# Ledger of designs, part 43: VH-VL binders against Ras guanine nucleotide exchange factor D (gefD)

Target 1, 231 residues: Ras guanine nucleotide exchange factor D (gefD), of Dictyostelium discoideum (Social amoeba) (q8is19r433to663)
Amino acid sequence: GSNIIAQQITIIDNEMLMAIPPSQFLHKSFSKESKSPQFHDMVSKFNEWARWTSSEILSKEKLVERVVTLSFFIDLAKSCVELGNYNAANAIVGGLNHSSISRLKLTWERLSTKVTQDYDRLLSLFDLSMNYKNYRDEIKSTKAKIIPYLGLFPKDLIAIEEGNDNFTNNNLINTEKFRLLYQTIKKIQSYQQPLFTFKTSEPIKQYLKNISNGLSEEKDFHSISHKLEPR
Below, E stands for the ipSAE of ESMFold2; O stands for the ipSAE of ESMFold2 at other seeds; V2 stands for 0.75 times the mean of E and O plus 0.25 times the DockQ between their complexes.

## First folded at step 19 (VH-VL; framework fv_ontamalimab)

Design i2 (from f2 with light chain Q96Y; at its last look DockQ between E and O 0.96; V2 from the best seeds 0.89)
Fold by ESMFold2, look of step 19:
Structure i2 (fold): chain C 231 residues (1-231), chain A 118 residues (1-118), chain B 112 residues (1-112)
Amino acid sequence: as target 1 above (231 residues)
Amino acid sequence: QVQLVQSGAEVKKPGASVKVSCKASGYSFTRYGINWVRQAPGQGLEWMGWISTYVGRTFYAQKVQGRVTMTADTSTSTAYMDLRSLRSDDTAVYYCARDRWYEGMDVWGQGTTVTVSS
Amino acid sequence: DIVMTQTPLSLSVTPGQPASISCKSSQSLVYSDGNTYLYWYLQKPGQPPQLLIYKVSNRFSGVPDRFSGSGSGTDFTLKISRVEAEDVGIYYCMQYIQLPYTFGQGTKVEIK
């Protein structure tokens, strides 16, 4: 079921998280792939999780199959949250929220009440209002292992870099700026922990590592979506 | 400190309406939905409905479908249950409970006694 | 609607002795995500219900380890290894797999 797939996604995401050296967060290195290849590998996979979600739903020409697939991805995002993998959960929610998916009225209205409630719960968790307040409160949780949504750390680091000068008006080093940068990087490192809980399923893991092969391109989503549900 | 505080006891006649409030504090109100559960005197627990405080979607128990409206006001962090066309068998203690997702209903209000009698 | 049946409906326990409460559902509470959606609540006299156990066997935060849950499919058990005076009240099982959420009729636990 969705818990087994979520475990393999979490293994994959954790491997990428653990591979990111702290230097890739310094001096806005994350802004250029050549200076932050491991960081960008994880960002690329985040986008692949999202595109995989949308593409799989759009690949189901029959309404019943599309409803089953939509339900599965909502269950999968929930399973990721239960495991503490907020990065993959947010990516999947992003795929569900794509305009080409959200417009599929016939599909969405056929969800069970349980799955519909779970979708609303996922939306509330990843609400961007108040600088992701619900998400930020969530990751202060007592879960033993968290894979955070990676995309918020660059936002925080950029805000520190651009909101603070390196030197004070008296030409002294602005130590508060560098303290803020250090605290953020230390927080990222606190999430870089090995996993000992899940067994790897090599066939599933290999499929998930190569999901970009055969996915519809995002440029085609709108056309496919209108073919499936015209209106 | 997470807390749900409900409005006070009410006495109503058959055919009237009642609106029970449930004010949340100590957490982000839109993060979790609200369930409403009632308990008639000497009886067990009966689920009434659920509201997503984020999107406003509601699901109601069949017994009260058409007579109940559940709302949420995010500006005041308050959920409401409006029960109309009251009958004597609506006499109960009405609870709001936070929907902590897969962990269940983790925080409950103190209850609001609604008595329906002539 | 899923019917939840508890046994016994009432029990008196000497302090320090174990107690066991059975809950049976009219259909499986196992969902395709691998979870089983069976929950236990305690309502102490004059108080609202409080969560004890979620998803069969997980103790909610702050619940003493003398409470344990077990079971599978349609048959579930709550055990109290040594009943204390503060454990008096009515225990409810609840299914959380589908709407409407439904509770067992309750098991009143009292001290002899």
Scores: ipSAE 0.861, ipTM 0.942, lowest interface PAE 0.6, mean pLDDT 91
Fold by ESMFold2 at other seeds, look of step 19:
Structure i2 (fold): chain C 231 residues (1-231), chain A 118 residues (1-118), chain B 112 residues (1-112)
Amino acid sequence: as target 1 above (231 residues)
Amino acid sequence: QVQLVQSGAEVKKPGASVKVSCKASGYSFTRYGINWVRQAPGQGLEWMGWISTYVGRTFYAQKVQGRVTMTADTSTSTAYMDLRSLRSDDTAVYYCARDRWYEGMDVWGQGTTVTVSS
Amino acid sequence: DIVMTQTPLSLSVTPGQPASISCKSSQSLVYSDGNTYLYWYLQKPGQPPQLLIYKVSNRFSGVPDRFSGSGSGTDFTLKISRVEAEDVGIYYCMQYIQLPYTFGQGTKVEIK
């Protein structure tokens, strides 16, 4: 079921999160892959989770199979949220929201009411408005393990860097700026905790690590989508 | 402090309509949907419907389908339930409850008594 | 619709003694995500329902540890290890797996 797959995704994402040294968040190092290879590994996997979601749905020529696959990925995103893996959950929602997926009216209208409700709940959680307010409120939870959406840390760090001068009006070091940067880095580090609660399934983990090898390219998604549901 | 505050009691005649309001405070209104649940005098709880406050999608219980409209006004953080063509067996306390997803209905309004009598 | 059946419908308990409430569903409440969608609510006199237990056995925030839930598939139990005066009210089980959401008939718990 989706809980078993979500557990393995969470193991994979946590391994990548644990591997990122704090230096890759300093001095905008995340903007250059050569200065932030572990950060970029996790970003690349985020994009793979999203592409995997879209590609699997589009690979199902028969409507019944496509509905089952769409339902599974909505359940999977929910399972990731329940485990505290908001990074993978957001990636999967991104794949579900891809224009080539959202246009599949025949598929979407066949979802059960439960799965349809869950999709609406996922959309509200990852709503972009008000600087991801719903998501930011969510991750204040008391869950034992949280893997945050990685893409917001560069956004926050850039905002601190560009919104604060290094020196005050009186040419003193702006200690408030550096306190804000330090607090953000410490918050990232607070999520870098070992994961002891899930048993690794090596066959599933290896499949998930190698998913890119068989996926359709994003450039082909629109053409495949149109062939599946022409209008 | 998370709170749902409902409009006051109503007395209606058969065939009339009632619109119950549910004002949310202390959280992002569009984050969680709203369920409506009613309780006839001396009876148990009966689910009436659900609305996504983010998307606006609704699902209604079949027993009230065609007579009920649930809406959400994000500018006032208020959900509404409009029940039309009232019958005597619609006499109940009507509750709104926050949809906390897999944790269930975690916050409930105080209830609105609707009495339908001739 | 999934029918939820509670037993007993009424229960008188000596303070400090245990209480047990049974809930049976007409269909399995197990979903393919690994969850079982069975919930318990308490409605104290003159109050709206309040959440006690979600997904069979998880106590909601602020619920005392004398409340515990158990069960599987279609058979569920709420236990109160030591009933207190503040526990008086009507207890409802609810399924949250599919629409329409449905409740048991309620179990009225009173102190002797």
Scores: ipSAE 0.869, ipTM 0.945, lowest interface PAE 0.6, mean pLDDT 92
ESMFold2 (binder alone), look of step 19: mean pLDDT 94; pTM 0.956

Design i3 (from f3 with light chain E96Q; at its last look DockQ between E and O 0.92; V2 from the best seeds 0.88)
Fold by ESMFold2 at other seeds, look of step 19:
Structure i3 (fold): chain C 231 residues (1-231), chain A 118 residues (1-118), chain B 112 residues (1-112)
Amino acid sequence: as target 1 above (231 residues)
Amino acid sequence: QVQLVQSGAEVKKPGASVKVSCKASGYSFDRYGINWVRQAPGQGLEWMGWISTYVGRTFYAQKVQGRVTMTADTSTSTAYMDLRSLRSDDTAVYYCARDRWYEGMDVWGQGTTVTVSS
Amino acid sequence: DIVMTQTPLSLSVTPGQPASISCKSSQSLVYSDGNTYLYWYLQKPGQPPQLLIYKVSNRFSGVPDRFSGSGSGTDFTLKISRVEAEDVGIYYCMQQIQLPYTFGQGTKVEIK
C-alpha cells in the first residue's frame, strides 16, 4: 500500500539529504549546479516526484483507473506526511495541483469523501500564504524524524543575505547577519540524521530511483489532459 | 494553548433555527478542519458533519442533510453550525472538535446545550 | 454506515484493578493505505470527550501509559492496567475510515 511506497521514497530522500555538505548553502552556492551538485540532485528528485504524480494520472485513459491512481497519490502524500517526509509530500501535492490535473473534474468528483478530505488537509498544510506558516508550524511538532521541504532553505538564506549588509555603517563585520545564516544552516544539519526504522526493498527502491524513464514530458500534459476530459 | 470556545446555551421552539459558534485560539485556524458532534441527553455521540476551514468544503451526516449549514470565518477564527427546522429530538449538547487529521479529534469545545421545546 | 458495538456497556472496577473494553466494527477498519482507523475517547463526568488512543494503539500526547489499545480488522480492545479515580467516565470507540464517522454506544466505567 501507500505506506510501503512512502517508506522507500523517504529512504531515497534521506540519502540525498544526508549527502548535502553545508558548503553548498554558503555564498548562494545553491544558485549554481556546479557548486551544489548534491543539493541539485535532491531538487531534481523533488521535481521528478511531482512529474511522476502528474504523468501517472494522465497515463490512465479509463476513468475508473484514473480515479484509483489519483486516490493513490493523495494517500501517498499523506503517508509521506505521516512519516515526516514533507519534501516528497509537497512534491506530490505539486503534481496533484498541476493545471492539467486539477482540471480533470470527472476524475476529482469520483473520489471518496475520505480522500477528498485528505486532499483538503494537504492543501492547508502546504499553503503558500504567510510564508508557508502552516508548514513551518507543522515541522515544530514532536515527530522524531523530519525530511523538510528543501526549497524553503534557499528562500530563507537569500532573504537573510539580501536583507542584511555584510558590514555595519562603520565597516565592521555584521555579526547578526552571519548569526542568522549559521542558525539556518544548523537547522538544516539538525535534519541530517540517519534513518533506521524502515527496511529497504531493493526492487521498489530501484524502480523509484529510475522513475522518470518513460514518463510523459510536462510539455505534453496539457494535450493529454484535454484528450482525456475535453471539457 | 489550543482552545475551542463555544457560544452559550439556547432554548428554541420547534421549527426555529439555531446557530452555534466555535471560536478557535492557539493555532492557525485554517490548518485544521472542524467536526461537529452532538449528544442527546443520556445518549452517545453522533457525528453531524465536517468543514474544511481552508477550502470551505463541507460533508454532513445524512440525518441532518438539508437542515444544516456549517461555515468558517478565517478572519475571526470562528466556525459556525446553523441547524434549521428544529424538532424536539434535536435537543442535545453540540460540540465542535478540531480535526487533527489521522490523529482524530484532539481538541473539543466545552459544548453548547440546545433545548427544543414547545 | 459502519456500526460500532462496544461490550460491556457498563463496568464497575475496584481501584487499582484492570479494565478491558471491547469494540467491534461492522466492516474492516483497515484502509487501502495499510492503516487502521480506530480511535478511543473518554468523556469524564460533566466534560467533553477527550482523545485517548488513535489508530488502534497510539496513545495521544499526555495520556498515561496505563492505557493501551490493540486489535485488528474489526475487533479492538482498550485496556486500563490499573484503574484510577480519574478514569471514571464513558469510553467510546470511533471509526474514521469513512463518513459518517461513527461511535460505539459507550462503556461507562465506575469505581466500586
Scores: ipSAE 0.874, ipTM 0.946, lowest interface PAE 0.6, mean pLDDT 92
Fold by ESMFold2, look of step 19:
Structure i3 (fold): chain C 231 residues (1-231), chain A 118 residues (1-118), chain B 112 residues (1-112)
Amino acid sequence: as target 1 above (231 residues)
Amino acid sequence: QVQLVQSGAEVKKPGASVKVSCKASGYSFDRYGINWVRQAPGQGLEWMGWISTYVGRTFYAQKVQGRVTMTADTSTSTAYMDLRSLRSDDTAVYYCARDRWYEGMDVWGQGTTVTVSS
Amino acid sequence: DIVMTQTPLSLSVTPGQPASISCKSSQSLVYSDGNTYLYWYLQKPGQPPQLLIYKVSNRFSGVPDRFSGSGSGTDFTLKISRVEAEDVGIYYCMQQIQLPYTFGQGTKVEIK
């Protein structure tokens, strides 16, 4: 079921999160892959989760199978949220929202009411309005171990760097800027904790690590989607 | 403090309509949906419907389908339940309850008594 | 619609003694995501319902540890290890696996 797959995804994502040294977030190092290879590995996997979602749905020529697959990925995103893996959940939602998927009217209208409600709840959580307010409120209120959506940290760090001068009007060091940067790095480190609650399934983990090997390329999604549902 | 505050009691004749309000405070209104649940005198709880405050999608119990409209106004953080063509068996206390997803209905309004009699 | 059946419908308990309420569903409440969508609510006199237990056995925040839930499939139990005066009210089980959400008939718990 989706809970078992979500557990393995979370193990994989946590391993990548644990591997990122804090230096990759300093001096805007994340903007260049050569200075932030572990950070970019996790970003690449995020995109892989999204592409996997879209590709699997598009691979199902029969409507019934496509509906089952769409339902599974909505359940999987929900299972990821339940485990605190907001990074993978957001990636899967991104794959569900791809224009080649969202246009599949015959498929979407066949979802159960439960799965349709869950999709609406996922959309509200990852709404980008007000600087991801709903998501930020969600992670602020939790005390449990989470894997945060990684893509927001570069945005936050750039905003601190560009929104604050290094020196005050009196040519003193702007200690508030340094404090804000330090607080953000500490927050990232607070998420870098071992994960003890799930057993590894090596066959599933290996499959998930190598998922890109059999997936359709995004450039082909539109053509496949129109063959499946021409209207 | 998270709370849902509902409009006051209503007395109606058969065939009339009623609109109950449910004002949310203490959280982001569009983050969680709203369920409506009613309780006839001396009876148990009956689910009436659900609204996504984010998307505006609604699902209604079949017994009230066609007579009920649920809406949400994000600008005032208020959900509404409009029940039309009232019958005496619609006499009940009407509750709104926050949809906390897989955790269930975690916050309830105080209830609105609707009495339908001639 | 999934029918939820509670037993007993009424229960008088001496303070400090245990209480047990059964709930049976007409269909399995187990979903393929690994969850079982069975919930317990308490409606104290003159109050709206309040959430006690979600997904069979998870105690909602602020609920005393004398409340516990158990069960699987179609058979579920709410236990109160030592009933206190504040536990008086009507207890409802509910399923959230599909729409419409449905409640049990309720079990009234009183102190004798």
Scores: ipSAE 0.869, ipTM 0.944, lowest interface PAE 0.6, mean pLDDT 92
ESMFold2 (binder alone), look of step 19: mean pLDDT 94; pTM 0.957

Design i4 (from f2 with light chain S32G; at its last look DockQ between E and O 0.95; V2 from the best seeds 0.89)
Fold by ESMFold2, look of step 19:
Structure i4 (fold): chain C 231 residues (1-231), chain A 118 residues (1-118), chain B 112 residues (1-112)
Amino acid sequence: as target 1 above (231 residues)
Amino acid sequence: QVQLVQSGAEVKKPGASVKVSCKASGYSFTRYGINWVRQAPGQGLEWMGWISTYVGRTFYAQKVQGRVTMTADTSTSTAYMDLRSLRSDDTAVYYCARDRWYEGMDVWGQGTTVTVSS
Amino acid sequence: DIVMTQTPLSLSVTPGQPASISCKSSQSLVYGDGNTYLYWYLQKPGQPPQLLIYKVSNRFSGVPDRFSGSGSGTDFTLKISRVEAEDVGIYYCMQQIQLPYTFGQGTKVEIK
């Protein structure tokens, strides 16, 4: 079921998270892949989780198969949230929200009420309003091991860098700016903890690591979507 | 502190309507949906419906379908349940309860007694 | 609709003694995500219900260790290892696998 696949996704995401040295968050290094290769590996995999979600749904030419696949990915995102893997959960929700998927009204209307409720609950968690307030409240209140949505850290670090001068009006070092940067990096490091809660399934892990092979490209999603549900 | 505070008791005649409010505090109102559950005197608990406070989608129990409207006002962090065409068997305590997803209904309002009598 | 059946409907317990409540569902509560959607609530006299146990066996935050849940599929049990005066009230099981959510009839627990 979706919990087994979510466990393997979480192993993969945690391996990438553990591999990121703190230097890749310094001096806006994350803006250049050559200066932040491990950070960009995880960002690339995030985008791959999202593309996988959309591509798998669009690959199902028959409506009944497409409904089953849509239901599975909603269940998978929920299972990721239950494991504390907010990074993969947000990626999958991103794939579900893609315009080529959200337009599939015949497919969406056939979901069960349970799966429909779960989708609404996922949307509320990852709501963008008020600087991701619902998500930030969720991870603030959680004491268990999590894999955070990595994409917010560059946004937070850029906001600190650009919202604060290096020197005060009197040409003294602005120590508050550097305190904020340091605290953000320490927070990232606090998430870099090993997983010991479940075992690797090598066949599933290899499939998930090679998932980009054979996926449709995002540029093609609209035309495939229109073919499946022309209205 | 997380809490749900409901409007006060109401006495109604058959055929009237009642609107019960449920004000949330201590958490982001759009983060979790709201269930409505009622309890007739001396009876058990009966689920009436659910609303997503984020998207506004509702699902209602068949027994009250067509007579109930559930709404959410995000600007005041308040959910509402409007029950119309009241009958004597609608006499109950009406509860709102926070939908904590797979953890269940974790926070309940204090209840609103609605009495429908001639 | 899923029917939830509790037994017994009433218990009278000497303080410090164990209590056990059975709940049976008319359909399996096991879902394809690996969860079983069975919940227990306590309604103390004059109070709203409060969550005790979620997903069969998980104690909700602040619930004492003397409460435990078990079961599988359609057959579930809530146990109180040593009943205390503050445990008096009506216990409900509830399923959340599908709408409408449904509750058992309740089990009233009182002190002898």
Scores: ipSAE 0.864, ipTM 0.943, lowest interface PAE 0.6, mean pLDDT 92
Fold by ESMFold2 at other seeds, look of step 19:
Structure i4 (fold): chain C 231 residues (1-231), chain A 118 residues (1-118), chain B 112 residues (1-112)
Amino acid sequence: as target 1 above (231 residues)
Amino acid sequence: QVQLVQSGAEVKKPGASVKVSCKASGYSFTRYGINWVRQAPGQGLEWMGWISTYVGRTFYAQKVQGRVTMTADTSTSTAYMDLRSLRSDDTAVYYCARDRWYEGMDVWGQGTTVTVSS
Amino acid sequence: DIVMTQTPLSLSVTPGQPASISCKSSQSLVYGDGNTYLYWYLQKPGQPPQLLIYKVSNRFSGVPDRFSGSGSGTDFTLKISRVEAEDVGIYYCMQQIQLPYTFGQGTKVEIK
């Protein structure tokens, strides 16, 4: 079920998170792949989780199968949230929100009420407004393990770098700027914790590591979506 | 401190309507949905419906479908339940309860007594 | 609709003694995500319900460890290892696997 798949996704995401050295967050290194290869590996996988979500739904020509697949990915995102893997959950929600998916009215209207509620709950969690306030409040939770949405750290670090001068009005070192940068990096490191609770399933893990090989390209999503539900 | 504060007791005649308010404080109102649950005198709990405070989607219990409207006003952090065409068997205490997702209904309002009598 | 049946409907317990409440659902509460959506609430006299246990066996924050939940599929139990005066009230089981959410009839727990 979705809990088993979510566990393997979380193992994969945590391995990537653990591999990112703090230097890749310094001096905006994350802006350049050559200076932040482990960071970019995780970003690439995030985009792969999103594309996987959209591509699998679009691959189901029969309405009944498409409804089952849409339901599964909503359940999967929820299972990721339950495990504290907000990175994968947000990626999956991004795939669900792709315009080629959100337009599939015949598919969406056939979801159970439970799955429909869960989708609305996922939307509220990852709402962009007020600088991701709902998400930021959520990750202050008491969950033992959190894999955060990685994409917010560059945003936060850039805001600190560009919103603060290195020197004060008195031409002294701006210690507040460097304190803010240190606090953010320390926060990232606090999430880099080993994962002891899940057993690896090698068949499932290998499938999840290789999903990019079988996915439709995003450029084709529009055409496929309109063939499935022309209106 | 998270709390839900409901409007005061109401006495109504059959055929009238009632609108119960549920004001949230201490958390981001759009983060969690709201359930409405009622309890007739001396009886158990009956779920009436749910609203997503984020998207505004509602689901209603079949028994009250067509007579109830649930709304949410994000500017005032207040959920509303409007029950129309009241009957004497609508006499109950009406509760709003926060939808904490898979953790259940974690915060409840104090309840609003609605009495429907001739 | 999923019917939730509680037994007993009333329970009188001497202080410090255990209490056990049974809840049976008309359908399985196990969902495809691996969770079982069974919940327990306590309504103390003159108060709204309060959450005790979520998903069969998880104590909600602030709930004393004398409360424990167990069960699977359609058969569930709430246990109070040592009943205290503050535990008086009506206990409800509830399912959240599908709409409409449904509650058991309630079990009134009294001291003596």
Scores: ipSAE 0.879, ipTM 0.951, lowest interface PAE 0.5, mean pLDDT 92
ESMFold2 (binder alone), look of step 19: mean pLDDT 94; pTM 0.959

